# Designs tried in a protein design chat: VHH binders against q88v07. Part 8

Target 1, 377 residues: q88v07
Amino acid sequence: MAQSIVEAPIRVDTSRKIIHVDMDAFYASIEEREHPAYKTQPLVIAHDPRQTGGRGVVTTANYVARQFGVHSAMPAAKALELCPTAVFKTPNFPLYREVSAQIHRIFHEYTEMIEPIAFDEAYLDVTTNKKHIHSAVELAHRLQQEIWHQTHLTCSTGISYNKFIAKLASDYRKPAGVTIVLPQDAEPFLLREPIEKFRGVGKKTVPKMHDLGIKTGQDLYAQSELDLIKQFGKLGYILYRRVRGSDDRPVEYLRERKSIGKERTFGPFLQSTTEVNTHLKAIAKLVAASMQSHQRHGKTLVLKLRYGDFVTITKRRTFGEFIPNDAALFEQYAEEIFEEVVDDHFNSGIRLLGITLTGLAPLAFENLTLPLYPNDN

## First folded at step 1 (VHH)

Design q09 (framework vhh_7aqx_2)
Fold by ESMFold2-Fast, scan of step 1:
Structure q09 (fold): chain B 377 residues (1-377), chain A 127 residues (1-127)
Amino acid sequence: as target 1 above (377 residues)
Amino acid sequence: QVQLQESGGGLVQAGGSLRLSCTTSGFTFSYYAFSWFRQAPGEEREFVGAISGSGGDTDYADSVKGRFTISRDNAKNTFYLQMNSLKTEDTAVYYCAAGPLDYGLGSYEYSEEFDYWGQGTQVTVSS
């Protein structure tokens, strides 16, 4: 058999187990829990459009109201048009925040790899999890059971090997659904999806897609990579991969906070290294406290300074291991970096000093030690 | 009644600076996180920057990092966007938005987090 060299142009990583958790009608369900009479009424969580002059958007609606076509992000006036008997309830955000925090504590029992998208929506990477549960379906059912037991709220879950498919799957069955898309089922699933469901295809892009004859995943799949890149740039590159079931984006558990830092401006400007070191010590103490309060540690320390003449220097130092949240250590590194970067601009004084940590991870994520296998030397 | 009102827009030359303000009323300012979004002629609305409800933690779109600064004044129920080193590409209608949760700055890139929006203020950067 004559065979040419076949290189896989697109790698589809199916090794991960990603759960997308979507709380069912979150705000409305909380309000139904607090006032059970709402459960049998079409409840819309929004300011009443009759009182706002038609302004505002629906935060969420219960399933009674959703039967009339009411959904989140819809104009409140449209919700009233679709459901004239709707009960409008002003959001109670402090309560919703408290309940959301409770649900996140449940997530943290299973994994630290949590990427919140909204107060009621998160990705969890459960490939390696704290409970050592190998079945993502079993883990999803345990999450639903524990959430129900502790909060009396339901959630819908989508399970797959990447974020894109997991989110699509979570929208398939509501309320209280569990939908899994296995690697072998991904392509048929994606080919049937409307183009609007492909993340990255926004309101303006949909008409352009339709003009090119792209209305579904099947139409998208039929396009060449070069044509998609020519028409849509980076988005075209991404969509070509996503319709083939490829989405290498990690669960960004550091997305909640990309950096933790403190900075200070000075008037009068700092004129001596003694003054600089005094303020770096104070800033380091604030940053260490902030790191600890956020339960994070980081691998990169960044010093920012601005001279009196507005020349700004930002210098970073990255470590192979997480830096302990120790004010003295942050002070030491910041002072060392300052000595490396300081120049004749210092004659104009220092207007601003800042210390920031990046490369963040939860404190429970330690530097990993791989054990030696018994079968290796 | 909840209101967000932008001010400070206008015409500015490339390389110039402009400060936008968003004044808020009808809710407790400290319960909300705030963001700026912009929409250029013929483009989709895009994220610009966010500031947390509880503190001064900030996040920015890559296109504006180092040039724009978001800040808040809790005593005045107002938040700001300081725009420096303006480029013609920064020409857009700028919208302020308020979201109910300080969930973390990365999630505030999504307009679905925001129940309250201003009416927009035009920024035009000439070459």
Scores: ipSAE 0.000, ipTM 0.170, lowest interface PAE 18.7, mean pLDDT 81

Design q10 (framework vhh_7aqx_2)
Fold by ESMFold2-Fast, scan of step 1:
Structure q10 (fold): chain B 377 residues (1-377), chain A 125 residues (1-125)
Amino acid sequence: as target 1 above (377 residues)
Amino acid sequence: QVQLQESGGGLVQAGGSLRLSCTTSGRTFSSYGFSWFRQAPGEEREFVGAISQSGGSTDYADSVKGRFTISRDNAKNTFYLQMNSLKTEDTAVYYCAATFEWGSPYLEDSRYDYWGQGTQVTVSS
């Protein structure tokens, strides 16, 4: 008998200091630095639509071009229509990547908890930091000064206790702004924001929000959780929490594991199937413990073996359901795969065995899709 | 999916230098973060250094900071470990590794999707 997991009550974790760093018109500013004449011209970073047959989108535009209504993600043909005198510059991504790398080296002077989102955008967790600076505002100003000094580029920063609010705050004052949203200021800040600014509300969702009378954070806040889930599914569940200032996502400086495994090397090399099975049993026990320790389960079991002659074999088996974190089951599947793949290279002996789980998901969730409201009344 | 091949190992005197190279074949080189690990006789494999997908972030084990430098050359599908001021304690088999995981370097072997076969570095007194 299936029992539903009781939903945790909404809690707002205000213990963190998160900075969202957003480079001001990043690619355009780099191009203006490299060719100062562009600074007085309407510069659009995109493939020229006159050369592409009207294809492509604007990567970014400088301040001059933005005065004509040109913006990022706009069709390049529309940018040309709005600004017929625009200078189109093909993106130089290798250069932008190098400048981004320089800026990230500056971030690493302050914290290792850095989550890059794009070349021009990152979250920093500065709750504890390498410079022992307690004021996140002071730290943000030092970041801006150091970035300007080393690159001659400006950035805008948003500071709050979670990623969602920090990113909203970074958009509030550009260029070169610092905006802090303290816990006590979060609700009035969120309630005044246009719905388009809420992360997850994309161009296709905005018209539906407006049709439902949701134009601001205040309108969003007034909606029931069930109605939001009925209309927007998982996004509705998320937005109900975001507008209340809740976002427990960590700064992912160490991206979530795609695999959990254990491997062992052998000296002397393994010479028999009995020896292989003995060690697969031991490895399976370690992997099952590691899976449980990380609170993950997986749908794919991978056997890795290396023969004494260095020939390496990696063989996967994927299941329709998550494999229970049971050492005996991992051992069984690993032994079955070994029997399937073993060949004459075994005469060289086995120098390495490994068992790894992939297709990982949190142990508490088999499915992150929220239940949909019935379409009937 | 990708194959990694180390080169540049060998015997060196303490205080000397070696450059290890790791060449990749297969999928897009620029999509991977890269690292070096080493394993001394009777010890577990340990992290040495890493370089991010962009090349803008590098990290090192405390024992090698200031002596070793990791770099990448996307045009050659190759990444390097420049080893200076070598010590006898640096004697190990050195492995290159690649990962699709994004962000800061990973200290655990299990984070890396692809591995080279290893190259021996021996530092004599």
Scores: ipSAE 0.000, ipTM 0.124, lowest interface PAE 20.8, mean pLDDT 81

Design q11 (framework vhh_7aqx_2)
Fold by ESMFold2-Fast, scan of step 1:
Structure q11 (fold): chain B 377 residues (1-377), chain A 124 residues (1-124)
Amino acid sequence: as target 1 above (377 residues)
Amino acid sequence: QVQLQESGGGLVQAGGSLRLSCTTSGRTFDSYAFSWFRQAPGEEREFVGAISWSGGRTDYADSVKGRFTISRDNAKNTFYLQMNSLKTEDTAVYYCAAHYSDYLPTDEHLYDYWGQGTQVTVSS
């Protein structure tokens, strides 16, 4: 029954510069760009419920439609009820992926420390950055300008010393806003925020918070750590720290894809070089398609094979230039590597083959033979 | 193009377990990352968990970490959500989704293919 928590004082690390980038009504804005007449109409990105027999859900809606109460994940039939004059447009995810990839290429011009959350949302750690821009506000404005010039889309940005505050700040002024929360401003900012804005406080948690008299950050701050943990478990532990401006989570750029590959297992095992080459050709096609769908190219091709006796070989070949996303080229290099590494274990057959690309970069990244020098153009 | 069909939903008492299955078209199963989403009546759809095409990486919503496990069986063209220590808050329609890539997004809009959903009801 009785529990005690003994831990170090809450540390607030203010050394980082974190930008949260949030594209304004991303899918709807893309569709408005492609068909400008939609800008003055309530646009709902969904299959038309009149054609689906009332089935389906709203992918997103433009600001005009949102004024009628339409929102993402709402049943499309309910959206039609709330807004009978709504224009329903079937989502074009291939286009949205292309635009997202273009925006990510812009991010990579500034930093490699990028944590994508969605097609339209990412954290950037710009504490040290490729352009050597010291002001995060200046960097955020340059980012907004480049995104606008290259895509004709706007984004809102939040800037602070951690992810939690940066995300809150990005929601403060939309569309096309820049909001910075400096360390000295963090506590007043957080104390004013509605509890619904605190990440981790979902729709089912809000009523319980309100029942406990917790409606704002100020009310949250007044709670004891033990009471929050008793009522909300791990969430209570986290929220006690968040309302005090503490969030030591790094920008998880290592969650961004380090490798893109495909592998196959075989039964019966492959017994000849001809069989191996046939399957490497098939795998190379899948990998090339996957590379293009991710809008990435890579400098390193990795062949993985496992013999019938479970001996596993992984062999890498790194190139000075990015390898074109060409299935025939991936096949050629994989076959060359196979011939280089194959040994007497092949007598037991091949039970697994894989081709993977690493050393990944956006397709807009040029091959560089010298260190990148800072350039503010 | 992949087709998805959920199964394994039903009624369960709080503290119980359920295993959901999502059966896919076999042709390109090993080329997709898969996820589970859920939606309670009147609420927005939320991310539950995801698994990479290789099966080597998984991701979970904080609300289900330690209780739910996602897995895949490429030989059966099926992926699973093992749900343990179920709570009344887990009551929702559960959807499986597929994305043709190894990126594990939490944004539902990044998933190209969806099942019809299966109802899970957790009673106290």
Scores: ipSAE 0.000, ipTM 0.164, lowest interface PAE 19.2, mean pLDDT 82

Design q12 (framework vhh_7aqx_2)
Fold by ESMFold2-Fast, scan of step 1:
Structure q12 (fold): chain B 377 residues (1-377), chain A 128 residues (1-128)
Amino acid sequence: as target 1 above (377 residues)
Amino acid sequence: QVQLQESGGGLVQAGGSLRLSCTTSGFTFSDYAFSWFRQAPGEEREFVGAITGSGGSTDYADSVKGRFTISRDNAKNTFYLQMNSLKTEDTAVYYCAKDLRYGDSWYPYSGEDEFDYWGQGTQVTVSS
């Protein structure tokens, strides 16, 4: 009488507010911002396959190139075949990282519960958020406006009570869309979705799904759990739950914290040591506050700087004892390290400064200063 | 300018070992995560293993866990796949791939849709 599958009710937790943020054609949009003539040309961000001997894949393509059937991860040689007039632009990953970091700093103004998936994609848990905004739609609109004002880039957002539905919703209206799927709307939303839109159903799995008569969420919903597991294994187990609106995976913001840091990007670039020291002082204050809020101290201070020509220097100083969480000490050490590492690249200016603490440990409980005077606490 | 080149493939007997190398150029190696994929005749490309840029954290497909080890040498702009206890079903063309994401990404990615550059592949044949 042993059973391979035991019938158990599927719990659907609808208490969370999850936003999936997806930057619209991220690398292509950055390149179009830097060279506006690209906006009307088919632009493919990839190494030119005529120069690489047919090697490489498309990083991304703008909407003009996508009309020819060009898409991300496609072989660059195939993109050239589909769009012979395409402009191939070599990726500028240092710039893309810098813009991504700027966008993540905007995210951190709203919540610390951020799970980055790629340079251009993240989940935010805004159930409880730093701005005390109860409407996730209002928060999403503020994110889009702040991202536009600071970067001149657009993003699409999806809002729901779990990651799976939020991601689906973010794809529903591009570019610059905001799509919310409320708990009561989840089932009709999922049932009408094409099977290709279900995360985990790749191009190899789609034909097998279609051969079994599974073309939509409704068809998926009609399948038994046992049949889905027999045909698709672990994926079948997951999809049976996803189509019922169940996804209890948390927003994974607490990976092993090996570092706590803050950084700033500058436009115009910093040209003098006085400007550098002014910003190191400001960054040191933010880092000290962050260290204290996380109840951590560290033994290593890391200075990160990037020159205007994208040359990046990361220099660390390790101490035998934990560094007190004191902004003045962090400023002092960062300035000392800057003087040690600064060279002729400074002639191109400084476009990024960061201070990070590593070698982290919790503040010892028995060493905490307790209030001795009860008049204020 | 960007290049990924596999080496170390060849013929090996079941139970043997082989080390693949992927040598790279044209970008800042330490900034990126890297992965190995393989493709057997008539099959789709399958994830094998990944390594992050930050802590050298690794992830593996269930079929190779405990047998394969991925590692990197930032000074040489090279990453490796050490293959131990090889089985005939490990026979495939092996590809190295550069992740789209910064090396500090929280998750090594196992899907091929997030890799911006691939090597040409190197044949591994495991005989009985």
Scores: ipSAE 0.000, ipTM 0.177, lowest interface PAE 16.8, mean pLDDT 81

Design u01 (framework vhh_7uia_1)
Fold by ESMFold2-Fast, scan of step 1:
Structure u01 (fold): chain B 377 residues (1-377), chain A 125 residues (1-125)
Amino acid sequence: as target 1 above (377 residues)
Amino acid sequence: QLQLVETGGGLVKPGGSLRLSCVVSGFTFSSYAMAWVRQAPGKELEWVSSISSSGSTIYYEDSVKGRFTISTDNAKNTLYLQMSSLKPEDTAVYYCARESYYDSSGYWGDAFDIWGQGTQVTVSS
């Protein structure tokens, strides 16, 4: 609040233990795991510009390719110019999502207070944790070991008492690093950081900061609160507090749900309609139970399938009334939709099936009456 | 090796009480939200109750609210359902289930991924 800014001292809550987990070169590392020969080759994850007529951008590149100056968001044609021997691999986002889900299951072994930021990045609040491990450093090492054991991927971790410092710390030493910033070390750590590393200071804001003589945390710290608010509004309020080690944001582990569903990945791939229907029946039972567990019903049922060649079909059916949370109905509708959408890609097999409900409302909401507009008949 | 084993079912008279137990092996029990789900003969699965991994968040189906109590004992890797004031309508096979996190954008516990074998509860007459 604006009144609290002017009249109250800044509160720095150091009671929490927060770990920021950041997967090292996530997409490239997954591709290197699938094809180990890539580890010694310059790998660029993008559509091959020789096949696209020079179109497309680099999603990411491994360390070998980065030595040639290849980076994310670069045109793929420029990556080829910089590294003529580069191996181009089309991004496999479905695979990256599946690996991300596996890593999140490992996180849930330690805490339920998890805030995913991206496929490769999450905050964990481990202040009170499921293993009763008192040392956040020990817990971070256990996470790195579990992730390596189960996925053969590495991660970098940052540990501190708030999200801002934990994320900054995780970027400090890569790959496979563990960086802890204790409360007494926070101010010296923040004062030496370049302004570009302060979350909220984007590429558009950096030039204005530099024009005002703000290039480091030290320069930011020297600014008055009022001057920062005049120049940057809400961002100025936030940055004044961040450079002093204050970040009141909780780990947001409960988010508003727009869909409830379940999906399964198959290996070996499903080869027959009988196999598909068997698994749709099982998935429908899980989804119906989950809908009731969350006290929700929905108007739209979505079938998701991914063929063995990675072609993905998402087909939805919307009803005028909420669908009863009945596994047999979900199974029936999913099987009907499957029959409508199945094509020759089925010759590649089915690698993923999912059933999801959207158009969600609490079970107390009915089609005949709106709680906001109760009418007497 | 990953298993949920339910016990404690049986025959009781209306108004009676039973305590169901679910012993977990093969995963860290305290890391997952757990649920009880039941199925009456010839009917679909009905969710009964859920408990968060911390034990702090508990939900009940309206028909059992005030009569059933869900709890956990982390030292014993055991989920419990204390049932009181039992009704003939409570007759079902009761399953314990582990809640899963199936995507990174939703709430934890989107669906159940592991189920027990079930235990039969019969409320006479």
Scores: ipSAE 0.000, ipTM 0.161, lowest interface PAE 18.0, mean pLDDT 81

Design u02 (framework vhh_7uia_1)
Fold by ESMFold2-Fast, scan of step 1:
Structure u02 (fold): chain B 377 residues (1-377), chain A 125 residues (1-125)
Amino acid sequence: as target 1 above (377 residues)
Amino acid sequence: QLQLVETGGGLVKPGGSLRLSCVVSGFTFSDYYMAWVRQAPGKELEWVSSISGSGGSTYYEDSVKGRFTISTDNAKNTLYLQMSSLKPEDTAVYYCAKDLYDFWSGYPEDYFDYWGQGTQVTVSS
């Protein structure tokens, strides 16, 4: 009920150190690195609207193209209209993924508590970090220097005690900026912000906010919780807390990957349990190596199989504790699941086998658990 | 519960064309990249193409650029891959996959949220 919500106390947890990392014009900067002539040309990273029949949106644009009014998320046809001389470059996603992977390897040197938002954005919880660096500002500068050294790309960073304020702070100084909002500075910072900057207040909501006289954080702060909930529902509940500097959302490090697995297709098809077990052993070894390479462990093992007649089965087994990254254990569980699910479709043979781990968490997560629990071994 | 169903595979001559379809149920395309990935017999998974569900932005592996076109019909919740100028090395099982917008590396070699049953494409010599 509304009455119960009104009586709930607001908690402001200022104990965390959160960095939001935002790569500067990521895809355009990569393309300029690969072809320096683009730095002096209006470059728009998008499919050419003359080839797509006017469809598609701008992924990003370089500084030269932005002078013509071109920006991210603009229709590609509009970008062509504003800048008829624009060079349209189809995004090279494999390259962008490789560069993003390099950057994330740098993040993992500092913390396992990383929440990617996109290839070019992530939250890092550095409250307790691998380098034992007390200053989040120093850590942010080290990240910027390491990223520049390894990739020749710049990033902007925002630092605060929660995700909401850290992301706002990262927008303050671009390119290559570092902005910190300390707990004592949070309220004045938020009260000055235009309402459009509050995450959750999208393009459709801004006119309604303005109609109610809410144009800034100060106007938002002045609203009652009940009125905000009445007008905006769940968003109103959230915004009442955000403007008071409250955002209890953890950095969701499990969002980096939901699964890690390996699979193989077979020609000729597998005809016996002995053949299946031989290949499950090989796949289990690859998956265990991949799990260790990604510094993850998981609570759920999934067996995927496809029979020669294309009937496909996926069967999962969830454990109360993380499964050790041991090829023999993965093999054992996969073989047990296979025996549970195998049926007369096996007469057509097996054309695909896969083992996948889900319910993932960083390996370091176990080191945060007290060793007195009866099922630690 | 997410379900992906791929169709449109078959046997085709080199230089030929095929259109693959993937019908999605249990979610809409909003804010997720959808992908086509393939696996040739005895080889690792290879990412082929991705498309945004909201903006129609498209991305391709270098070996298929100019030959393959990815598209969506949002009203039908269906993803397509139009393949032309097919080569013997395009022979593979093709999978429709839900891509994470927060994914950064290793794709598609060892992780997805979900993928479908696959559809076999064979380019005859």
Scores: ipSAE 0.000, ipTM 0.154, lowest interface PAE 15.6, mean pLDDT 80

Design u03 (framework vhh_7uia_1)
Fold by ESMFold2-Fast, scan of step 1:
Structure u03 (fold): chain B 377 residues (1-377), chain A 125 residues (1-125)
Amino acid sequence: as target 1 above (377 residues)
Amino acid sequence: QLQLVETGGGLVKPGGSLRLSCVVSGFTFSNYAMAWVRQAPGKELEWVSSISGSGDSTYYEDSVKGRFTISTDNAKNTLYLQMSSLKPEDTAVYYCAKEEYGSGSYLDYYGMDVWGQGTQVTVSS
């Protein structure tokens, strides 16, 4: 008797402007940028199985290698079997992270409401934004242009009022596409979408969906909530709402901050202590301003540096008391730590410098007398 | 040398469970936040879960909340990911990662500076 229960229609919040940013073929594009000859070669990002004794898995492969049947998560030995002429390139995760961090600095110019999903993917809430740009389409185009200018990489973007639709929209036109799904267009868009495109419906779930006659969003929409929950559990509950354009998940930007820092990458690499100190001074000013903006102070200062050969050093100094948010002090401590840790790797230059504060606490005027009872005003 | 070694992957049926382990060496385990990051076929890296060096804070990607549990055993210098109610969508190579700055810089996975070799998890019948 489920039909005897009074059901209210699902209401959707359409007040938000959410952009999903998805970098185009991220790792392969970075490697092809660094070595253009790879663009026409079968490139497999993995440790060479001939050097590992057959161990390891494929991180990713470029389009050329994929035509031989190579794919992510495949054993590297199988990739070599399928494509004996493949160029195996060891993943350079420090480089990929550095490029990702550069892209995130661009995001922060537009909004602080950023939810990173992966190195190459993030949600941005731009309902209100730092540039006061009312058109999310215009903001997305500016973001794409700035990313290309700074990194020489392209991205695809999707724009809608929630995360689910924005993600679907970002996959609609690749590479370098901008797709917006307005509230009035959401239902037709979702109803026409193949079931394979709905987040949570993986390749293994697709046959079960098809066996039940669910091939599109329209077929999904026609199912009862009870039937979807019976067949698919929590996924059924979620899909019933998603196909109706409902996704009330916020862009998760307010996770606890245990560190506040700033870093910079350099091209050309820094070659002298004078250059290092000049940039540490600039970074210290940014960190001090950020600490004050967040109304925090910290007990530990961390210097991060990466040499041109990708050797990375992090060194911390912890104090018994909170460090004043003073750019000159941060600069002094960072310079002292640099002199302590610098070694022969400096001959390859410095490609990254960062200053971070940890052991954070709110700025508070502490009373020397510990109260026994709270103030009952 | 800093080293992370993942084990515990394998083939499992939908609804099954696996426990991934990451043995760490070359650093004091409790001084650094740790993370699990995965890569599904045809996808880039996706952050899964993090735990602070003190073990007082744990964080999860929305799709794994309530199904996965991250934990540490400081005596064994081992990070765990207990995976339950596994779905085909969880099929991926799972990597163990260490934070760069220590002391809780872990909610930003691009702050991770040491990664393991990965362990393959395949959820299929």
Scores: ipSAE 0.000, ipTM 0.207, lowest interface PAE 17.9, mean pLDDT 80

